# VH-VL binders against Chaperone protein TorD (torD), part 1

All scores and structures are predictions.

Target 1, 216 residues: Chaperone protein TorD (torD), of Ferrimonas balearica (e1svr5)
Amino acid sequence: MDEQEIREEVALAERRATLYWWFASMLCRELDSDQLNTLCSESGRVLLDALAEEPSLAPGCQKLRRALAGVQVLATPQLELAADYATAFLGDHLGSAPPYASVYVEPGGMMFQHPHQQMVQWLQQWQLAVSFDGNEPADHFAIMLDLMGNLVLKGVDSPEAQSAQSALLAEMLPPMRRWVTQCQRQPGFYAALAELLLAFVSLDQTLIEGEFSLAQ
Unless a header shows other numbers, all headers, positions and changes below count from the first letter of the chain; Kabat numbers aren't used for antibody chains.
ipSAE, averaged over its two directions, is called F for ESMFold2-Fast, E for ESMFold2 and O for OpenDDE. V2 adds 0.75 times the mean of E and O to 0.25 times the DockQ between the complexes of E and O.
Where letters were taken out, [cut] stands.
Atom coordinates printed by the task and the answers are left out, and those that the model quotes come from them; centres of patches stay.

## First folded at step 16 (VH-VL)

Design n2
Fold by ESMFold2, fold request of step 19:
Structure n2 (fold): chain C 216 residues (1-216), chain A 119 residues (1-119), chain B 112 residues (1-112)
Amino acid sequence: as target 1 above (216 residues)
Amino acid sequence: QVQLVQSGAEVKKPGSSVKVSCKASGYTFTDYDIHWVRQAPGQGLEWMGVISAYSGRTYYNQRFKGRVTITADESTSTAYMELSSLRSEDTAVYYCARDRGYGPHFDYWGQGTLVTVSS
Amino acid sequence: DIVMTQTPLSLSVTPGQPASISCRSSQSLLYRDGKTYLHWYLQKPGQSPQLLIYKVSNRFSGVPDRFSGSGSGTDFTLKISRVEAEDVGVYYCMQATHYPFTFGQGTKLEIK
């Protein structure tokens, strides 16, 4: 109950939520010029350096830095990233890696089935808006990450939201592992981003499980 | 080389059950779904159900849901279909077929297993 | 259940001549993702079915370019521009847009 311990818990939750939302923003669309400039700025370098202090995140951080450096030497970096996004995510599964959980865990890769329906339920339960068109599957990884950021903040003083974090990770990680493997067929910025994302979400799951074990 | 090898022919009495195996080789078993399709003698094809070898999720044709159980064993790269409460109209060749989780279409089929139900 | 109706149910063609098989569904096969899961299989005598065409018009690996598929909504067609002796068998269309997946009755192709 100490006020200082509560402030520290809130601060930690805010940092975790910020990272989930950052990844969601990186995945929901091609980076625009402002996002690219921020990522290449001092604040972006400080962020990646801080993430890389964790050994499991360092390889992804390094790959992302190298991909950024490679893009910056091209004539139109933003357009090159848009092309990379389209090649990586917007084709069929045979030639790309669509960022939807259903593609990787639902029989036939059929969209709008269990993974989508579960996400619709959760978004309604937690009263959250969908940022994509209403006919877009709700199991897009960016939407799942956005929900996770909200659950992280709500979990500070809601046991239900805390439990929901574990449930969402259990739904998100199996398809994400297959998605990230598929992304590596197209090396580049988004393949590096996907690798870093998987490392981050995997680390966060491990920390949540360790925290719950001690709290029991 | 991709191959699906099914268990041998069965002769069964009405009311019993049968379990047909489908052993996969030449690919990573958990990367593909396994479907079951049957064909009565001289007749067309009938889809029975599917399992994701990765997630274990199943869907069944409602005509069979209470009688069909589809399972997969990663350690042996083998899928199974069990049909219970057999009737004479269940006499058919039973096929397993593979699809890769994006655009469900069956790229490789087993050789078929004849199940004959007679008294 | 979606009913798939094939016509004709049998046909006999002279080698080198074209053939056309129609498949009609009782409901649209356009799925929410904008794709149409209509497939064609050939079952040669004494064999398991084999994939010819997937998602309306995509030829499976190793299928000759004399085979083509077309259609949308509820109406689909498989065409063979020049029938060869090895094309003998029963052709099935299948929809995978709606559970349960359903097949047409089959079209038996024979050589005159």
Scores: ipSAE 0.342, ipTM 0.744, lowest interface PAE 4.0, mean pLDDT 89
Fold by OpenDDE, fold request of step 19:
Structure n2 (fold): chain C 216 residues (1-216), chain A 119 residues (1-119), chain B 112 residues (1-112)
Amino acid sequence: as target 1 above (216 residues)
Amino acid sequence: QVQLVQSGAEVKKPGSSVKVSCKASGYTFTDYDIHWVRQAPGQGLEWMGVISAYSGRTYYNQRFKGRVTITADESTSTAYMELSSLRSEDTAVYYCARDRGYGPHFDYWGQGTLVTVSS
Amino acid sequence: DIVMTQTPLSLSVTPGQPASISCRSSQSLLYRDGKTYLHWYLQKPGQSPQLLIYKVSNRFSGVPDRFSGSGSGTDFTLKISRVEAEDVGVYYCMQATHYPFTFGQGTKLEIK
């Protein structure tokens, strides 16, 4: 690769990683007032507009924009979103959608199963254990997305990291698809976010697999 | 209404294998796991294994030493349990059961399938 | 494997009187998620087992309120406040906290 090609690859990796971390930051905990303000700011709108230029992401972006518009007209939008977060991701009822991969792909549907163990190994392998403090399962989607972002950056200089991206996606997507379906039981911001996330990860998979296949 | 309908009674020779089916209806098949539990005559219940109808992943009771194979067919909404190298001690009623979710517990059971192993 | 021990193994109860069944596990059934996956099943004569109580104290749909479950750690109890004729059968506790899932021996309830 020439210098220009390297710069382009780095720029693309940085963009991809930023998006993974953007999604991760919105799923790891309730949105605070600053996060919500940023999301609804000009910078947030610009980001969604840019994503919407991609045909496969446009529907998800539109849904998310609509959901955000609905939140902004509320008297206490941050508190309402916090309540939605708690109900969707922390609740223990039939409509809840706990964001842990084990719940959706492992028999029994319990937390801390094989996907958690796999994530612990990957985090250790890539020396990213500091991203997991052990207080929650390592297969929380926010943690998986965080790992993905890091692997994307490392993948610029490491075929091994590129292979790891494919492996992680293979572990993320099946449970995420089912999780998104469950999120849709509670319409709103987080359902829309989940749908957009799935669309993004699916799109990214096609890019990763294409590049990886050419490299082999 | 949720229903689990199992295949009919089987009579098998020692060393052979048996495959019991469990057809699910009244719900989305891939939304729930299917467990298998057996009960020898006059005895208690013994958990055999489980399959995620969504992912196809399985867990088995190691006491069966690899003789159990559980599968699921989404197209027919049917789960299967195959037990190989049959012994007389395998004579029992075999049940499939649906996992309700949010922690493993069985809310619906099949009617049971009697498997008799005799020479 | 986790051993589940029920006591008594059989009991005869006069209709209208209370009944109590104990279930003890060889290890704590508290899971890492903070929940305890101990369940109770009833197998009526000639029938398949049916769910009564899940996660220690939650009654399954259709189960009358005369049934109650309690306990924590390794000691659990199923109580029937007023036994009725339809309660005849074998009761099983089951742990689903650890693989392999295991059942108690069963407790046979009869009416005097």
Scores: ipSAE 0.768, ipTM 0.896, lowest interface PAE 0.7, mean pLDDT 94
Fold by ESMFold2, fold request of step 19:
Structure n2 (fold): chain C 216 residues (1-216), chain A 119 residues (1-119), chain B 112 residues (1-112)
Amino acid sequence: as target 1 above (216 residues)
Amino acid sequence: QVQLVQSGAEVKKPGSSVKVSCKASGYTFTDYDIHWVRQAPGQGLEWMGVISAYSGRTYYNQRFKGRVTITADESTSTAYMELSSLRSEDTAVYYCARDRGYGPHFDYWGQGTLVTVSS
Amino acid sequence: DIVMTQTPLSLSVTPGQPASISCRSSQSLLYRDGKTYLHWYLQKPGQSPQLLIYKVSNRFSGVPDRFSGSGSGTDFTLKISRVEAEDVGVYYCMQATHYPFTFGQGTKLEIK
């Protein structure tokens, strides 16, 4: 009864965390050949089919499938994705959509601003180290998604971690909306991934807010 | 087509306040930041502050010690700068400027608003 | 506050001759992302300022290629390879690496 409900809560949290971590892995670097092969395999098809069952996610899933199909017919699909990643994310704000929250909510669009500082504090508070290369700003969306996955899992037995999910979403979603809009200037696989990601995070926010309301 | 149109010239008494408007057109207002820069007669340019039209975050030049308030109204695509406790040295042309982003640089400027503070 | 010092403050140039304006900052303008947020503006007589060069050396759209910017750290230069009558006005450098943003005092360029 009570124990079954706990196991169901844990299973749901594990599924949510897995999706956050999956998006983080897809975004933190260009896909390598193994990731591309997995995404194009039956496992990837099953994942996208499952996501598309949710009406708000179906358009993004469709765009991602089209982008994958377009890349698969090219001579060097992984190299084309690496070029798409670089064009989409590794330039300046005027030509690219750098995936850092500071760029989209701080005046002037500079990196290492308040969202970065907030993320440094949260990563320290939750005693998390993320495996990202170099001196990346902590407000990279992939890092924020990775933290969210950890908070989702910890939230099963920590009311503080459960409340922190709402706080992180409030920090992440406004810059992400602008980022996704800017990604559409360069259509392709990563623009489609960004659109699907925004739909997923937006859906999760509404579910968390609905669950909080019911708990009252 | 991008245009920033400011309110008209004002003559003010010392100790009063002035509120200058900057109406934007030809672009999505919340996509760009608005800065305020002033130029006293015979002097150079002085940055006053900025607002993100999207987030509402502001930063001010401390030289004004809290006398400046910058706001934005998305529904009218208008930014405002209010300067309080006016002094004679606040006589200047006040410009709004659109921030192109990625290391703030100002690609479009308003026509300027002369504010004269006199006895 | 970062002090921006321009030299010269006034420049009188024969049409067709080159011009060079120096801008020096009291601290490095290199930001932790590896970029330098130093910009140049021109204010023609009776007009609002207009963007000329951004991030040291990038010409803004529509700016003639006779304008070029260079420099690093604390020392920056705007060059005009062949001055024309339309170039008359006051040139300002501005730093946006540190709050508050600050301008140089301006360099007035006029034709002899």
Scores: ipSAE 0.285, ipTM 0.718, lowest interface PAE 4.5, mean pLDDT 89
Fold by OpenDDE, look of step 16:
Structure n2 (fold): chain C 216 residues (1-216), chain A 119 residues (1-119), chain B 112 residues (1-112)
Amino acid sequence: as target 1 above (216 residues)
Amino acid sequence: QVQLVQSGAEVKKPGSSVKVSCKASGYTFTDYDIHWVRQAPGQGLEWMGVISAYSGRTYYNQRFKGRVTITADESTSTAYMELSSLRSEDTAVYYCARDRGYGPHFDYWGQGTLVTVSS
Amino acid sequence: DIVMTQTPLSLSVTPGQPASISCRSSQSLLYRDGKTYLHWYLQKPGQSPQLLIYKVSNRFSGVPDRFSGSGSGTDFTLKISRVEAEDVGVYYCMQATHYPFTFGQGTKLEIK
């Protein structure tokens, strides 16, 4: 590769990793006021506009923008969004959507199953922390996304890391698809976020397979 | 309305195999797991195994020593339980049950299938 | 395998009177997620089992409030505040915290 090609590859990797970490940060815990303000700020709008330049992400971005607009008109948007987070991801009702891969691919739908074990191994292999906060299962989607971001950067000069990206996506996407479907049972910010995430990860899979050129 | 409809009664010889079907309706088949539970005459309930209708992954009760095979067909919304090397002790009513998920509990059951193993 | 032990194995109750069934597990049913996957089923005569209580204390849809579940760790109880004729059948506790899932022996409830 020439110097220009290397720069382009690095830039793409940085963009991809940044997005993975952005999604991870949105899912790992409830948004605080600063995070919400940033998301609704000009910088947040610019980010979504940039993502919307990708045709496959445009619908998701529009949905997320609508959801955010709905949140902003509330009297206490941060608290309401926090409640939505709890209801969607921590609740125990028909519309609950626990963000753990095991819940959606393992019989019984219990946490801490094979996907968790797999993630523990990968996190150890790549020298990353096992949990984001407290004792979360390692197959929390935020953790998986964080790992992916790291692998993307490492993959610039590591074929092993590139292979690991493919393996991680294979583990992440099937449960995420089902998870998103579950999230859609309760429309709102997090349902919109989940849908955009799925679109992004799906797009990224195509990139990893060498069939994609990011338009951004 | 959620329904699990099982195949009819079977009479089998020792050493043979039986395959019981469980057709699901009234819900999205791939959203729930299917378990199999059997009940010998006048006895309690015994868990046999489970399949994720989404992933196809299975877990089995090792007490059956590999004689149980559970499968699922999304196109027909039907789960199957095959029990091989049948013995007289396998005479029982076999139930399929839907798992609500996220904490496995069986919210809907099939009507049961009597399997009689006799020489 | 986790052994589930129910007591009593049978009971006869006068309509309107309360009933209580105990279920003990050979080891704790507390899972890593902090939840306890102990469930109660009723099998009425000639019928398939039906869900009564899930996760120790949650009544399934359509289950009368006469039914309640409680317990933790290894000791669990199903209570019926006022037994009715329709409550006749065999009650089973089931643990789903560990594979293989296991049931209690069953408790046969009859009306006096």
Scores: ipSAE 0.668, ipTM 0.858, lowest interface PAE 0.8, mean pLDDT 93

Design n2
Fold by ESMFold2, fold request of step 19:
Structure n2 (fold): chain C 216 residues (1-216), chain A 119 residues (1-119), chain B 112 residues (1-112)
Amino acid sequence: as target 1 above (216 residues)
Amino acid sequence: QVQLVQSGAEVKKPGSSVKVSCKASGYTFTDYDIHWVRQAPGQGLEWMGVISAYSGRTYYNQRFKGRVTITADESTSTAYMELSSLRSEDTAVYYCARDRGYGPHFDYWGQGTLVTVSS
Amino acid sequence: DIVMTQTPLSLSVTPGQPASISCRSSQSLLYRDGKTYLHWYLQKPGQSPQLLIYKVSNRFSGVPDRFSGSGSGTDFTLKISRVEAEDVGVYYCMQATHYPFTFGQGTKLEIK
């Protein structure tokens, strides 16, 4: 691989990691006013336009734009999004969709079991600390996305980090599919964000597995 | 209407195995977990283990470690419990029970399957 | 394993009178998520168990409002405000906070 090919590989990894971290930041807490302003600015429009060039991402991008437009015509857009976040993620399973893998794949939806323990082990293995209080389960999708971004960058030079990406996706995608389905019970900004996120992660998994298959 | 229908009663010799089926209907099979609970004659209830029909993840009561295997077949909406190396103390009614995730509680139970282990 | 101890093990109640069943656990049933996974079941003669109360105090669908549950930590109570003939059977508490899930030994309720 010549210097140009190495730079292109690194640039692609940086773009993938940036997207994983962007989704993590959008999901880890309700949007603050700076994030909302950035998303509604020209730079936010350019980002969504770029994502929408990929056909599998276009429907989610369109729904997200529609939700943003609907909120911006209201008196207090940031407060409306905060209410949407609470409705989407902070209630019980009947009225909300908590963004934790365990809710959707662990028997009984029990927290602090296999999905959490696996994440704790991975965070220790890769010597990463992520911002969360000590009582919150490590299998929050935002934490999983943050880890994925780190593994994407490390994967350029590390076959171990490259294979870890596939392992993390295998843990993340099954619960995320159920989570996104449940999010659609309450349409809004965060339901659209979840749909776009699932489409992105699913696309990334397909490309990673296709790349491995072609390399064989 | 939610229904869990179990296979019929069995008579087994010590040292053999039994496989009890639990066919689910009236709901989306992969949305719920299936537990197995047994009740020896005249005795209380004993939890044996669980499978997530969605993820396939299992947990077993360690009292039964190595003897109990719980599986699920999404295509037939059926869960199975196999108990090996049967002993006379395994004579019991075996129930399957459904739980909705988040707050594991058994909202619907099968009719029970009597397994008798005798010489 | 968490030991669940029910008291009394048997009771006879005149129809229309209240009944109370205690369930104690050998360890707190408060889980790390702040919830308590303590449930009550009734097994009527010759039948499969049926759910009455889940997560301490929530009545399952179709359960009469004369049944109520309360408690926290290690001490829990099932109350029947007015016992009726259809309430005959064995009542079990169960904890699902800790693997393996465990049941109390049962409380047999009879009509006097």
Scores: ipSAE 0.316, ipTM 0.739, lowest interface PAE 4.3, mean pLDDT 89
Fold by OpenDDE, fold request of step 19:
Structure n2 (fold): chain C 216 residues (1-216), chain A 119 residues (1-119), chain B 112 residues (1-112)
Amino acid sequence: as target 1 above (216 residues)
Amino acid sequence: QVQLVQSGAEVKKPGSSVKVSCKASGYTFTDYDIHWVRQAPGQGLEWMGVISAYSGRTYYNQRFKGRVTITADESTSTAYMELSSLRSEDTAVYYCARDRGYGPHFDYWGQGTLVTVSS
Amino acid sequence: DIVMTQTPLSLSVTPGQPASISCRSSQSLLYRDGKTYLHWYLQKPGQSPQLLIYKVSNRFSGVPDRFSGSGSGTDFTLKISRVEAEDVGVYYCMQATHYPFTFGQGTKLEIK
């Protein structure tokens, strides 16, 4: 690769990784006031505008914009959003959407199943610490997205990391699809976020698979 | 109006196989797991295995030593349980049961299928 | 495998009187997620089992409030505040915390 090609590849990897971490940061815990402010700031708007330039992401971006607008008109937007987070991801009712891959692909739908074990192995393999305490499954989508971001950066000069990206996506997407459907039971910011995330990850899969295929 | 309708009674010889079907209706098939539970005459309930109708992944009771195969067909909303190398002790009513997941509990059951194994 | 032990195995109750069934597990049914997956089923004569209580204490839809579940760890109880004729059948506890899922022996409830 020439110098220009290397720069472009690095830039693309950095952009992709940043997006993965962006999604991860919004799913790992309730948004604080600063995070919400940043999301609604000019930088947040610019980010969504940039994403919306991609046709497959445009609908999700629009939905997220609308959801954010709805939150901002509330008297206590941060608290309401925190309540939505708790209801969607921490609740124990029919509308709850626990953000763990095991719940959606493993028989019985219990936490701490095969996807968790797989994530533990991958995190160890790539020498990454689990972002959550020992009481949280490693297949939390935020952790999976965090790992993906790291693999994207490593993949610039590591075919092994590129293969790992494909493997992780294959593990992430099927449960994420069901998770998004479950999130949609409670329309709002997090449902919109989940939909945009799925669109992004799906798009990224096509990119990764295409590049990987060409490299073989 | 959730319903699980199972196939009819079977009479089998020892060493043969039986395949019981469970047709689901009244809900989206891929949203729920399907479990299989059997009950020998005058006895209690025994869990056999489960399949995710979404992913196709399965778990089995190892007591059956690999004789159980559970499958699902989304196009027909039907789950299947095949038990091979049948023995007289396998004579039982076999039930399919629906489970939403995330803490499995069986909210709807099939009507049961009697399988009789006799020489 | 987790062994589920029910007591009593049979009971005869006068209509209107309360009933209580115990279920003990050979090990704790508390799962890593902090929840306990112990459920109760009723199998009426000639019928398929039906769900009564899930996750220790939650009544399934349509189940009368005279049914209640309680317990933790290894000891669980199903209570019927006022037994009715329609409550006749065999009650089963089931653990779904660990594979393979296992049932109690069943408790046969009859009316005096």
Scores: ipSAE 0.778, ipTM 0.900, lowest interface PAE 0.7, mean pLDDT 94

